# Miniprotein binders against q9bqp7, part 41

Target 1, 240 residues: q9bqp7
Amino acid sequence: VPQNWFPIFNPERSDKPNASDPSVPLKIPLQRNVIPSVTRVLQQTMTKQQVFLLERWKQRMILELGEDGFKEYTSNVFLQGKRFHEALESILSPQETLKERDENLLKSGYIESVQHILKDVSGVRALESAVQHETLNYIGLLDCVAEYQGKLCVIDWKTSEKPKPFIQSTFDNPLQVVAYMGAMNHDTNYSFQVQCGLIVVAYKDGSPAHPHFMDAELCSQYWTKWLLRLEEYTEKKKNQ

## First folded at step 23 (miniprotein)

Design wm23
Fold by OpenDDE base, fold request of step 25:
Structure wm23 (fold): chain B 240 residues (1-240), chain A 103 residues (1-103)
Amino acid sequence: as target 1 above (240 residues)
Amino acid sequence: SERIKRLEELAKEILRLVEELRKITDDPYVLKLLDYAELLAQFALDAAKRGDLEEAEQMLKWAIEYLEWAVEEVKKLGVSPEEIERLERELEEAKRKLEELRK
């Protein structure tokens, strides 16, 4: 049980989105501060077993690609992810704010992969927006808050070269989603609450993306796990 | 053990270098590499404190490799050439120290 328990949902916020459909999605910039990001917390709380598995994988990849080839591969994976997020932000942004859509960003297998998911996405409330949990002292940059199949969700977009048909195969992504939810639900910059999460795994080959929907119950379960990771991080930093 | 102490000191040095690089860049890719290097250096420090010299050395080796990678990426970004050169020298010294401890 977390020592510093805090609710994921804010009882003071209405589950009803206030009827003012903000014509423009929120985009709060991430500020550089001493507050750890969700991604930092998750990375700093990886287990030794996870590290050993990662390093074994790295060594295998180096044997196949060479050292420089592995570095290039890793950089390309990161870049592809970044470009995919930029393309999605462009697609989900109101047309009036659409800078000249770099048509090249839209011509990707990942964008093709998510087309069937995008059909079920509406009511975009936030895009690439910072969240802060003041009490638990962490920050994050969420990808998207929108309705998916009529349910308001924190949506996290992921790229993969390998099929991830099960939520369990997304590793710490569920923790990331609920961390963003919990922060957003208690961030004063947001007037609404989210109770659901969605992880979308897009594929490079354009094969249909896998949506991993997280209901309020599943979010609550992962929230407990997130709190434990945050406590572990906090303890590690006190001992440094 | 003198060897344990030296491994602990080296781990702390790597942690310091990570923090110095974090001050000069906001590049998300570099920060990811630095966070991983930090994790590895912390595991090395913990292993050294437990007297697990083999784990400490292995974790330090990996931490240094990722820190080198981070430095290379920061260089590509054109950030503070003089400060990067200093960090490269300190990192090479750290590598040398690790090699001396493995003997």
Scores: ipSAE 0.807, ipTM 0.914, lowest interface PAE 0.6, mean pLDDT 91
Fold by ESMFold2, look of step 24:
Structure wm23 (fold): chain B 240 residues (1-240), chain A 103 residues (1-103)
Amino acid sequence: as target 1 above (240 residues)
Amino acid sequence: SERIKRLEELAKEILRLVEELRKITDDPYVLKLLDYAELLAQFALDAAKRGDLEEAEQMLKWAIEYLEWAVEEVKKLGVSPEEIERLERELEEAKRKLEELRK
């Protein structure tokens, strides 16, 4: 139970989108500042157990690939994730101006993996857009806000080489989504709010991506867990 | 004890190096490595304050490894070579201090 509970939804804000929806998704620029990001809060509040598991995994990979091989593997995975997000932003953007035609960006197993999900995505309201919770003082960069099967969601895209959960940070995915949701709902740059979340896990081999839908009740449950992580981070900040 | 104080001072030095590297680059991959180095150095500081010397030493070893990795990645970016060389020297000194404590 968090010491200072705060609601995930903004009662002063309508659930309904603006009557004249913009044809171009919002892309609020992320500003460098002193308040923490969602990903930094979650990373800095990892438990020692999570860190030990990460280090065990790292040592096994180093044994298999060598130290240089492991670093190259890790760098490539990070690059693949970056390219995946760039490709999705391009695919979901209705903009037709200033467009590069990098066919390699759009050709990957991850993009193929997500195709069946994209058929159910419409009404894109934001892409790669900054959010700030002005009361709780945290920021983030959300991937996408769009309708999925008729429900307006904060959508988070994840990559995986095989259909399996990663041991570290995989349990943080729902916390990341609700943290973005809460921030967006209390950010003056946005005129609407979102009550649902979607986590989409895409696979390198092109296997059908796995969607994980989060309704308002489930989002509220994870919001409580996010508030605890933010509280823990804030306490660490006071001790530095 | 003397060893506890040395480990605590080393953890604080690692945290300082992390912050200096953050001022040099906004590269998200480097920043991710620095976040891990920071977390490990903080765990080491907490362990040293509890007198858990073996845990503190292990956490510092891992923190230094992430810092070394971050420096390698910054060098690939080709930015601020004089400042990176200075930070490399300070990091090598931190490694030497940790090896002396582990003996």
Scores: ipSAE 0.761, ipTM 0.896, lowest interface PAE 0.9, mean pLDDT 85
Fold by OpenDDE base, look of step 24:
Structure wm23 (fold): chain B 240 residues (1-240), chain A 103 residues (1-103)
Amino acid sequence: as target 1 above (240 residues)
Amino acid sequence: SERIKRLEELAKEILRLVEELRKITDDPYVLKLLDYAELLAQFALDAAKRGDLEEAEQMLKWAIEYLEWAVEEVKKLGVSPEEIERLERELEEAKRKLEELRK
């Protein structure tokens, strides 16, 4: 049980999205501060076992690609991910911002992969927007807040070259999503609450993306795990 | 032991280098590499304190590799070339120290 328990949901906020479709999605800039990001917390609290698995994977990839080839591969994966997020932000932004769409960004296997998911996305409330949890003292940049199949979700977009049909195969992504949810639900810059999460795994070859929906119960379970990771991080930094 | 002390010192030096690199870049990809290097260096420090010298050495080796990678990426970004050259020299010295400790 976390020592510093805090709820993921804010009882002071209405669960009913105010029916006013915000005409423009929120885009709060991330501020540079000493507050750790969600991604930093998760990375700094990886286990030795996780590290050993990653290094073994790296070694196998280096044997296949060479050292420079592996670095190039990793850089390309990162770049493809970045371009994918930029394309999605453009797609999900209001039509007025569409005039500057780089058509080249839209011509990707990843964009093709998510088309069936995008059909079920509506009511975009935030895109690439910063969240801060003042009490728990962490920050993050969330990809999207929108309705998926009529449910308001924090949506996190991921790229993969390999199928990830199970949420368990997404590693710490569920923790990232709930961390953003919990922060947003208690961030004064937001007037609404989210109760669901969605991880979308897009594929390079254009194969249909896998949506991993997280209901309120599953979010609550992962929230407990997130709190434990945050406590571990905090303790680790006090001992440094 | 003297070897434990030297491994701890080297781990702290790597952690310092990570912090210096964080001051000169905000590139998310580089920051990811630096965070991983920091994690590895911290594991090395903890291993050294426990007297697990083999684990400490292995973790330091990996930490240095990720720092080298981070420096290479920062160079591609054209960020602070003079500062990067300094950090490269310090990193090479850290590599030398590690090799001496492996003997």
Scores: ipSAE 0.777, ipTM 0.904, lowest interface PAE 0.6, mean pLDDT 91
Fold by OpenDDE base, last read:
Structure wm23 (fold): chain B 240 residues (1-240), chain A 103 residues (1-103)
Amino acid sequence: as target 1 above (240 residues)
Amino acid sequence: SERIKRLEELAKEILRLVEELRKITDDPYVLKLLDYAELLAQFALDAAKRGDLEEAEQMLKWAIEYLEWAVEEVKKLGVSPEEIERLERELEEAKRKLEELRK
């Protein structure tokens, strides 16, 4: 059990967003400060076993691609992910529909992959927006808050070259989603609460993306795991 | 042992270099590499404190590789050449020290 328990849901906020469908999604800028990001916390609390697995994978890839080839591969994966997020922000933003969409950003296998998911996405409340949990002392940048199949979700978009049909195959992504949910639910910049999460795994070949829906119960289970990771991070930083 | 102390010192030096590089870049890709280098250097430090010299050396090797990679990426971004050159020299010295300790 976490020593510093805090609820994922805010009892003071109504379950129904009282706000009329905002005409414009929220985009709060991330401020640089001494507060750790969700991504930093997760990365700094990786296990030795995870490190050994990653390094073994790296060595295997270097044997196949060479050292420079591996660096190029990794850089390209990162860039493809960035472009995918930019394309999604453009698609989901009402205002950017009027700007000359870089048609080249929209012509990707990843965008094709998520088309069936986008059909079920509506009521976009936030895009690329910063969240802060003041009490637990962490920040993050969430990808999207929208309704998926009529349920308000924190949506996290991921790219993959390999199928990830199970939520367990998404590693720490469920922790990232619930960390954003918990922060948003207690951030004063947001007037509404989210009870569900969605991880969408998009594929480079354009094959149908896998949606991993997280109900309130599953979110609560991962929230406990997130709190443990946050405590581990805090303890590590006190000992440095 | 003297070897343990030197490994601890080297791990702390790598951690210092990571922090110096973080001050001169805000690039998310570079920051990801630096965070991983930090993790590896911290594992090395902990291993050295436990007397696990083999793990400490392996973790330091990996930490240095990722820090070298981060420096290369920062160079591509056109950040201060003088400061980067200094960091490269310090990193090369750290690499030399590690090789001396493996012997």
Scores: ipSAE 0.810, ipTM 0.914, lowest interface PAE 0.6, mean pLDDT 92
Fold by OpenDDE base, last read:
Structure wm23 (fold): chain B 240 residues (1-240), chain A 103 residues (1-103)
Amino acid sequence: as target 1 above (240 residues)
Amino acid sequence: SERIKRLEELAKEILRLVEELRKITDDPYVLKLLDYAELLAQFALDAAKRGDLEEAEQMLKWAIEYLEWAVEEVKKLGVSPEEIERLERELEEAKRKLEELRK
């Protein structure tokens, strides 16, 4: 049980989307501060076992690709992810805010992969928007807040070369989603609350993306795990 | 033991280098590498404190590798060549120290 329990949901906020939500998605810039990001917290609280697994994987990849090849591969994966997010931001942004859609950004297997998910996405309220949890002292940049199949979700877009048909296969992504959700729900910059999460795993080959929907209950379960990770991070930093 | 102390010191040095690099870059990719290097260096420090020298050395090796990678990436970004060169030198020294501790 987390020592520093905090609710994921804000009882002071209505679960109902206020009809007065601005037509333009929120895009709050992430400010670099002493406050750790969600991603930092998650990364800094990886287990030793996870590290060993990653390093073993790295070594295998280096054997296959060489060291430089592995670095290039990793860089490319990161870049592909970045471009995918940029493309999605462009797609999900209102037409009036669309800078010249780099058509090249839209020509990806990942974008093809998510097309069926995008059909079910509406009511975009935030895109690439910073969230801050003042009480728990963490920040994050969420990918998207939108309705998925009529449910308001924090949506996290992921790229993968391998199928991730199960939410468990998404590692810490559920924690990331709920961390963003919990922060957003308590961030004064946001007038609404989100109770659901969605992880979308897009595939490079254009195969249909896997949506991993997280209902309020599942979000609450992962929130507890997030709090534990945050506590672990906090403890680690106190001991440094 | 003297060896434990040296490993701890080296881990702290790596952590310092990570923090120095964090000050000179905002690149998300580099920051990811640095976060991982930090994690590894912290594990190394913890291992050293526990007297697990093998784990400490292994974690330091990995931490250094990721820190080198981060430096390379920062270098590609054109960030302060002088500071990077200093960090490269310090990192090479750290590598040397680790190699000396492994004999």
Scores: ipSAE 0.807, ipTM 0.914, lowest interface PAE 0.6, mean pLDDT 91

Design wm23
Fold by OpenDDE base, look of step 23:
Structure wm23 (fold): chain B 240 residues (1-240), chain A 103 residues (1-103)
Amino acid sequence: as target 1 above (240 residues)
Amino acid sequence: SERIKRLEELAKEILRLVEELRKITDDPYVLKLLDYAELLAQFALDAAKRGDLEEAEQMLKWAIEYLEWAVEEVKKLGVSPEEIERLERELEEAKRKLEELRK
């Protein structure tokens, strides 16, 4: 059990989006400060086992691609992910606020992969928006808050070259989603609450993306795990 | 042991280099590399404190590799050549120290 328990849901906020919510998605800029990001917390609390698995994978890839080839591969994967997020932001943004859609960003296997998911996405409330949990002292940049199949979700978009049909195959992504949910639900910049999460794994070859829906119960389970990771991070930093 | 102390010192030096690089870049890709280098250096420090010298050495080796990678990426971003050259020298010295400890 976490020592510093805090609820994921805010009882003071209504679960119903106020009808008066602006038609324009929120885009709060991330302020750089001493406060750790969700991604930093998760990365800094990886296990030795996870590290060994990653390094073994790296070694295998270097044997296949060479050292420079592996660096190039990794850089390309990162760039493809970035472009995918930019394309999604463009797609999900209101037409009036759209910078000239770079048509080239829309021509990707990843965008093709998520088309069937995008059909079920509506009511976009936030895009690439910063969240802060003041009490638990962490920040994050969430990809999207929108309705998926009529349920308001924090949506996290991921790219993969390998199928991830199970949520367990998404590693720490569920923790990231609930961390954003908990922060948003207690961030004064947001007037509404989210109770669900969605991880969408997009594929480079354009094969149908896998949606991993997280209901309130599953979110609560991962929230406990997130709190433990945050405590581990905090303890680790006190000992440095 | 003197070897444990030197490994701990080297781990702390790598952590310092990570923090210096964090001050000169905000690039998300570089920051990811730096975060991983920091993690590895911290594992090395912990291993050294436990007397697991083999693990400490391995973790430091990996940490240095990721720092080298981070420096290469920062160079591509056009960051101050003088500051990068200093960091490269310090990183090369760290590599030398590690190789001396592996013998």
Scores: ipSAE 0.788, ipTM 0.908, lowest interface PAE 0.6, mean pLDDT 91
Fold by ESMFold2, last read:
Formats: C-alpha cells, structure tokens, sequence
Structure wm23 (fold): chain B 240 residues (1-240), chain A 103 residues (1-103)
C-alpha cells in the first residue's frame, strides 16, 4: 500500500458541464517543468524483466530487418502515432474544416479504426491539454476529455499494428489515464472534474477499435497502483 | 572495488551525456531514446553498487547503444553540428572505457 495516499477525486468539484458547452475545447500548453511527467514516471519505473524482454524483442527484429531497417521501422511507428493524435485533434476540434487539413493526415487505417468510437463521442472539453498535480508533483499531457456514451471521460488514444504484448501494454495504459485524471481533478486550470476513463486501441488495418471503459471504482483501484509507481520513482531519484 | 568505482563513474558519465543531449533538442523521438538510455544507465549504477559487475556492464552496453541511436537521430535534425560532434567523441570514449573494463 502507498505510504502517502491522496484521493483521485476532488470533493470540492462537480462534473456538471456548463449549459454553453460548445465553446472551444481547452488546450493548456505543456511547459518545461522540473517535475516529472506521467510517461516519464512509468518509463523510469520499468522492471529489469520488462527491459530484458524489450531487448530480446529488439534483437529479433534486428535479425529480421537489420539495424538500419529496425531503426527506420521504429521511427515510422512513432510518426504514425503522432499523425494519429494530430488527426484526432483536428477531427474533434470545431475550429477546423477537412479542406484545411492535409488529406494524408486523415488517410489512416487508425482513423478508420476509430470511426465507430467517434460517433459516441460528444461534448469535447479538452484536447492535447496539459495537467499538473501540484501536491503529488507530476505533470501530463492528456489526449482528450469528452463524453463517451453520455459519460465524461479522460480518453487516451493508442495505436497498435497487432496485439502485442497484451499484459504489459495494457497494464500501464490504465495507470496513465488515472494519473491524468487525478492531476486534472486538482489542477486550477480546470473548473470541472472527471471520474471515468476510456482507453481506445486503434488498429493499423482499420479493424474496429477496442474501447476499454473505466468507471470510478476501477479508476480508484488503478489510482492506488499509480501512487505506488510514483512513490517508486521518487525513491529512485532521491537515492540517485 | 576498482572495477565497481569505474563502472559507477562510467554510468554517471553516460547520465551526464544524456542531459547534455536534452539541452540540444526537444525532439520527442530523441527524448524517448534518451529516456531509455537514462533508465539503463541507472540500472547499471545500481548493479555496480551491489557488486553485480556482469549486469552493470550489460546495462551500460545497452545504454550506450540507445545514446548512439539518439545521436544519429539528432544528426538528421541538423541542429548544433559542432556540439553533436563533440558529444559523439565523448560517447566513443565512454564506449572504449566499457570495452576496456569487459576484458
């Protein structure tokens, strides 16, 4: 159990939206900060076993593609993820038209994969927006805050070329969502809070994306695990 | 004891190089590679402090590989070529030090 527990929800806040909801979604700029980001905390608290598995996978890919081929493959995967997030921000923003966007940005199996999810998304409150938890001292950049099937969610978009590795990748995704949620709920840049999460796994071949809904109770359970990872990070940096 | 101290010093040198590269660019792909180099160098430092020299050497080898990869990516950006050449030389020296310790 965490030594320093802190609640994920803020009892002083409501999740009630304003009646004039169709304003421009929030986009708080991410600023360079001395405190760690969510993704850095999670990456820096990887176990040695996770690192050995990653290196073994990397060597197998290098045998198949060569070193330069593997580096190019990895770079392209990173760019595809970046393009996917840019496309989703454009699609969900009321300030842009399809004619004003690069049509190649919108041509993606990943975008086709999420179409059925997007039909259930409304009331977008934030897009690519920074969050900070001043008490616990971490920051993040959340992808989206919007209603999904009538419930206000922190939504995180993930790309996948194929299922791999389902336990490791899935395990940290919920931690990322609840870390953003906890930060947003205690960030003075936001006047509302969110109690639900959604992880959307999109596929390169356009297959229907998998939504993973997280209600408040599930978020609370993962929040405890996030606090442990943050504690581990803090101990590692305190010791060296 | 002498090898432990040299492995610790090498891990700290790699961590310093990571920080210097972070000052050169904010490219998110380069930063991702640097984060892995940092983690591996920290594992190496911890292993050296426990006297696990084999693990420390393996972790440093992987950290250097990620740092070399990061330098390659920064070169593609064309930023600060004189600083990158200096850092590349320092990284080459770090790699030589590790090869000497593995003998």
Amino acid sequence: as target 1 above (240 residues)
Amino acid sequence: SERIKRLEELAKEILRLVEELRKITDDPYVLKLLDYAELLAQFALDAAKRGDLEEAEQMLKWAIEYLEWAVEEVKKLGVSPEEIERLERELEEAKRKLEELRK
Scores: ipSAE 0.754, ipTM 0.893, lowest interface PAE 0.9, mean pLDDT 85
Fold by ESMFold2, last read:
Structure wm23 (fold): chain B 240 residues (1-240), chain A 103 residues (1-103)
Amino acid sequence: as target 1 above (240 residues)
Amino acid sequence: SERIKRLEELAKEILRLVEELRKITDDPYVLKLLDYAELLAQFALDAAKRGDLEEAEQMLKWAIEYLEWAVEEVKKLGVSPEEIERLERELEEAKRKLEELRK
């Protein structure tokens, strides 16, 4: 279906790291450049119908909270998501940053929500690490690469105030995961590859998070959809 | 028509303002608001080009609202206050032009 198909998996690469690799997770710095990010590609390729739905939701929230209340609510949700990601990086890192961990990051319902998932996470290989797909010309910042229940996964952490028990209800999240996966699998900063994905949806009230596991076949299906979104973005930018 | 050209020009003005604001901040929350303003201004431009003037006006209204929100957030950051005041004045002029086109 995509005009410029490219494989998500790299046949020249193993899904098992070298035995000589250190136990410290990779953290490749994200560098500013002209190449679009995964999240920008996905946001800029929203359909008009998705935009109308978003604006309807926004209007309903404004009627409930007022304009200033809505803006404050939205800002707080964004900040809570940022703090959640920082807390998870701290929890999964071997570093000792007890002051910041204790004071800012670890006291939330979202962290309580993921505790049962974290028990099944081990072998952390990367945290908050940049990926680049040089051939397809996109970048990203993946949350985590680790084993989940014995399977090496690209793991993406999401906050939500509503339950998301089914993967299709997570909107563009599967595309984000496979885009990171494809980039990592073809990025020279990484010596291994990953064939599975995991989306973890955490809840503000501390209710058990919903994991959404993606095996290699499912990742390949979503990869095709990602390539279409990237193609759409590229065409849109060419005409601007 | 003349109205189509005026709406196209206004959409391009909004896109220019988005880019100018991107030059003065890399705050991820502001950038997210600017991304929405950009998308809406592009939808407005597309609607104007196919003659859907009511949709173009609605999309521009929403784009301006996201830009105003972004300016408010940059003001809280305290960076480049003279540039922000200039951009705020230009944004108010864009709002005035949209209201005149709605008449």
Scores: ipSAE 0.766, ipTM 0.899, lowest interface PAE 0.9, mean pLDDT 85
Fold by OpenDDE base, fold request of step 25:
Structure wm23 (fold): chain B 240 residues (1-240), chain A 103 residues (1-103)
Amino acid sequence: as target 1 above (240 residues)
Amino acid sequence: SERIKRLEELAKEILRLVEELRKITDDPYVLKLLDYAELLAQFALDAAKRGDLEEAEQMLKWAIEYLEWAVEEVKKLGVSPEEIERLERELEEAKRKLEELRK
């Protein structure tokens, strides 16, 4: 049990969109400060077992690709992920921003992969928007807040070359999603709250993406795990 | 005890180098490499404190490899050539120290 429990949901906020919600998605810039990001907290609290698995994977890849080939592969994976997020931001942005769409960004297997998910996405409220949890002292940049199948969600887009049909196969991604939810729900820049999460795993070959929906109960369960990771990070930094 | 102390000092040196690189770049890819190097160096420090010299050495080796990778990526960005050259020299010295401790 976390020592410093804090709720994921804000009872002072309504789940109902205020009728005055701007037609334009929020895009709050991320400010660099001494406050740790969600991604930093998760990275710094990885287990030794996770490290050993990653290093074993790296060594296998180096045997197959060579050292330079592995570096190139890793760089390309990162770039593909970045381009995918840029393409999604472009797709989900209001039509007025469409004129600047690089058509080349839309020609990817990842974009093809998510088409069936995008059909169920509506009511985009935020895109690539910063969130801050002042009390718990962390920040993050969320990918998207939108309605998925009529439920308001924090949506996190992921790329994969391998099938991830189960949420457990997404590693710390559920923690990332609930961390963003909890921050947003208590960030004064947001007038609404979110009770659901969605992880979408897009595939390079254009195979149908796997949606991993997280209801309020599942979000609450992962929120407890997030709080424990945040406490671990905090304790680790005090001892440095 | 002397070997433990030297491993701890080396881990702290790697952590310092990570922080110095973090000050000169905002590149998300580089920052990811640096965060991982930091994690590894911290595990090395913890292992050294426990007297697990083998784990400490292995973690330091990996930390240095990721720090070298981060330096290489920062060089591609054209950021502060003089500062990068200094960091490269310090990193090479850290590598030398690690190899001496393995012996």
Scores: ipSAE 0.804, ipTM 0.913, lowest interface PAE 0.6, mean pLDDT 92
Fold by ESMFold2, fold request of step 25:
Structure wm23 (fold): chain B 240 residues (1-240), chain A 103 residues (1-103)
Amino acid sequence: as target 1 above (240 residues)
Amino acid sequence: SERIKRLEELAKEILRLVEELRKITDDPYVLKLLDYAELLAQFALDAAKRGDLEEAEQMLKWAIEYLEWAVEEVKKLGVSPEEIERLERELEEAKRKLEELRK
């Protein structure tokens, strides 16, 4: 139980914008500052056991690929994830037109993998947009806010090279989503709130992506865990 | 003991190098590598303060490996080549100190 509980939802906000709200998805620029990001909080509060497991996995990959091969593999995975997010932002932007050079961004197994999910996505409200929690003092860059099957969600896109029903870092993915949600719901740059989350795991081979829907109750449960991680981070930094 | 103090000093030097590299680039891949190096150096510092010398040495070894990786990636970016060469020399000295302690 966190010592400094704060609500994830804002009772002064609706999940519907009024008639004067912008019709173009929000893209609030991320600014570098001393306020910690969601991903930094989560990374800096990894347990030693998680670190040992990660290093064991790394050593197995190095045995298979060599050190340079592993570094190349890891760099390629990172680039593919970056290109995937860029492609999704382009696809979901109502103002952006597909260009011939950008057509290569759309030619990937990951984009094929999410096609069935994208058919259920509508009403895009934000893309690659910064959020800041005014009271708890953390910042993030969310991937997407849109309706999924009629429910407004914070949507987080993840890449995987093989279909996986679970992965080692999937445990933190729900915390990331709710941290963005809580920040957005209390950020003055946004006039609406979101009560649901969606994690979409896309696959390199084009296999159908797995959606992981989080209703408001589940988001509230993970919000409590996020607050504990933020509290742990804050305490750790006070002792440095 | 003297060995605990040397490991603490080395962990703090690694943390300083992480900070210096963050001043050079905003590249998200490099920053991710630096975040891991930072976490590992913090674990090493905590382990040294508890007297767990074996854990401290292992954590520092991994932290240095992430820093070496980060330096390689910054060199590929081509930014601040004189500063990168200076930091690389400091990192090699830190690596030498760790290998001396592990013998």
Scores: ipSAE 0.771, ipTM 0.898, lowest interface PAE 0.9, mean pLDDT 86

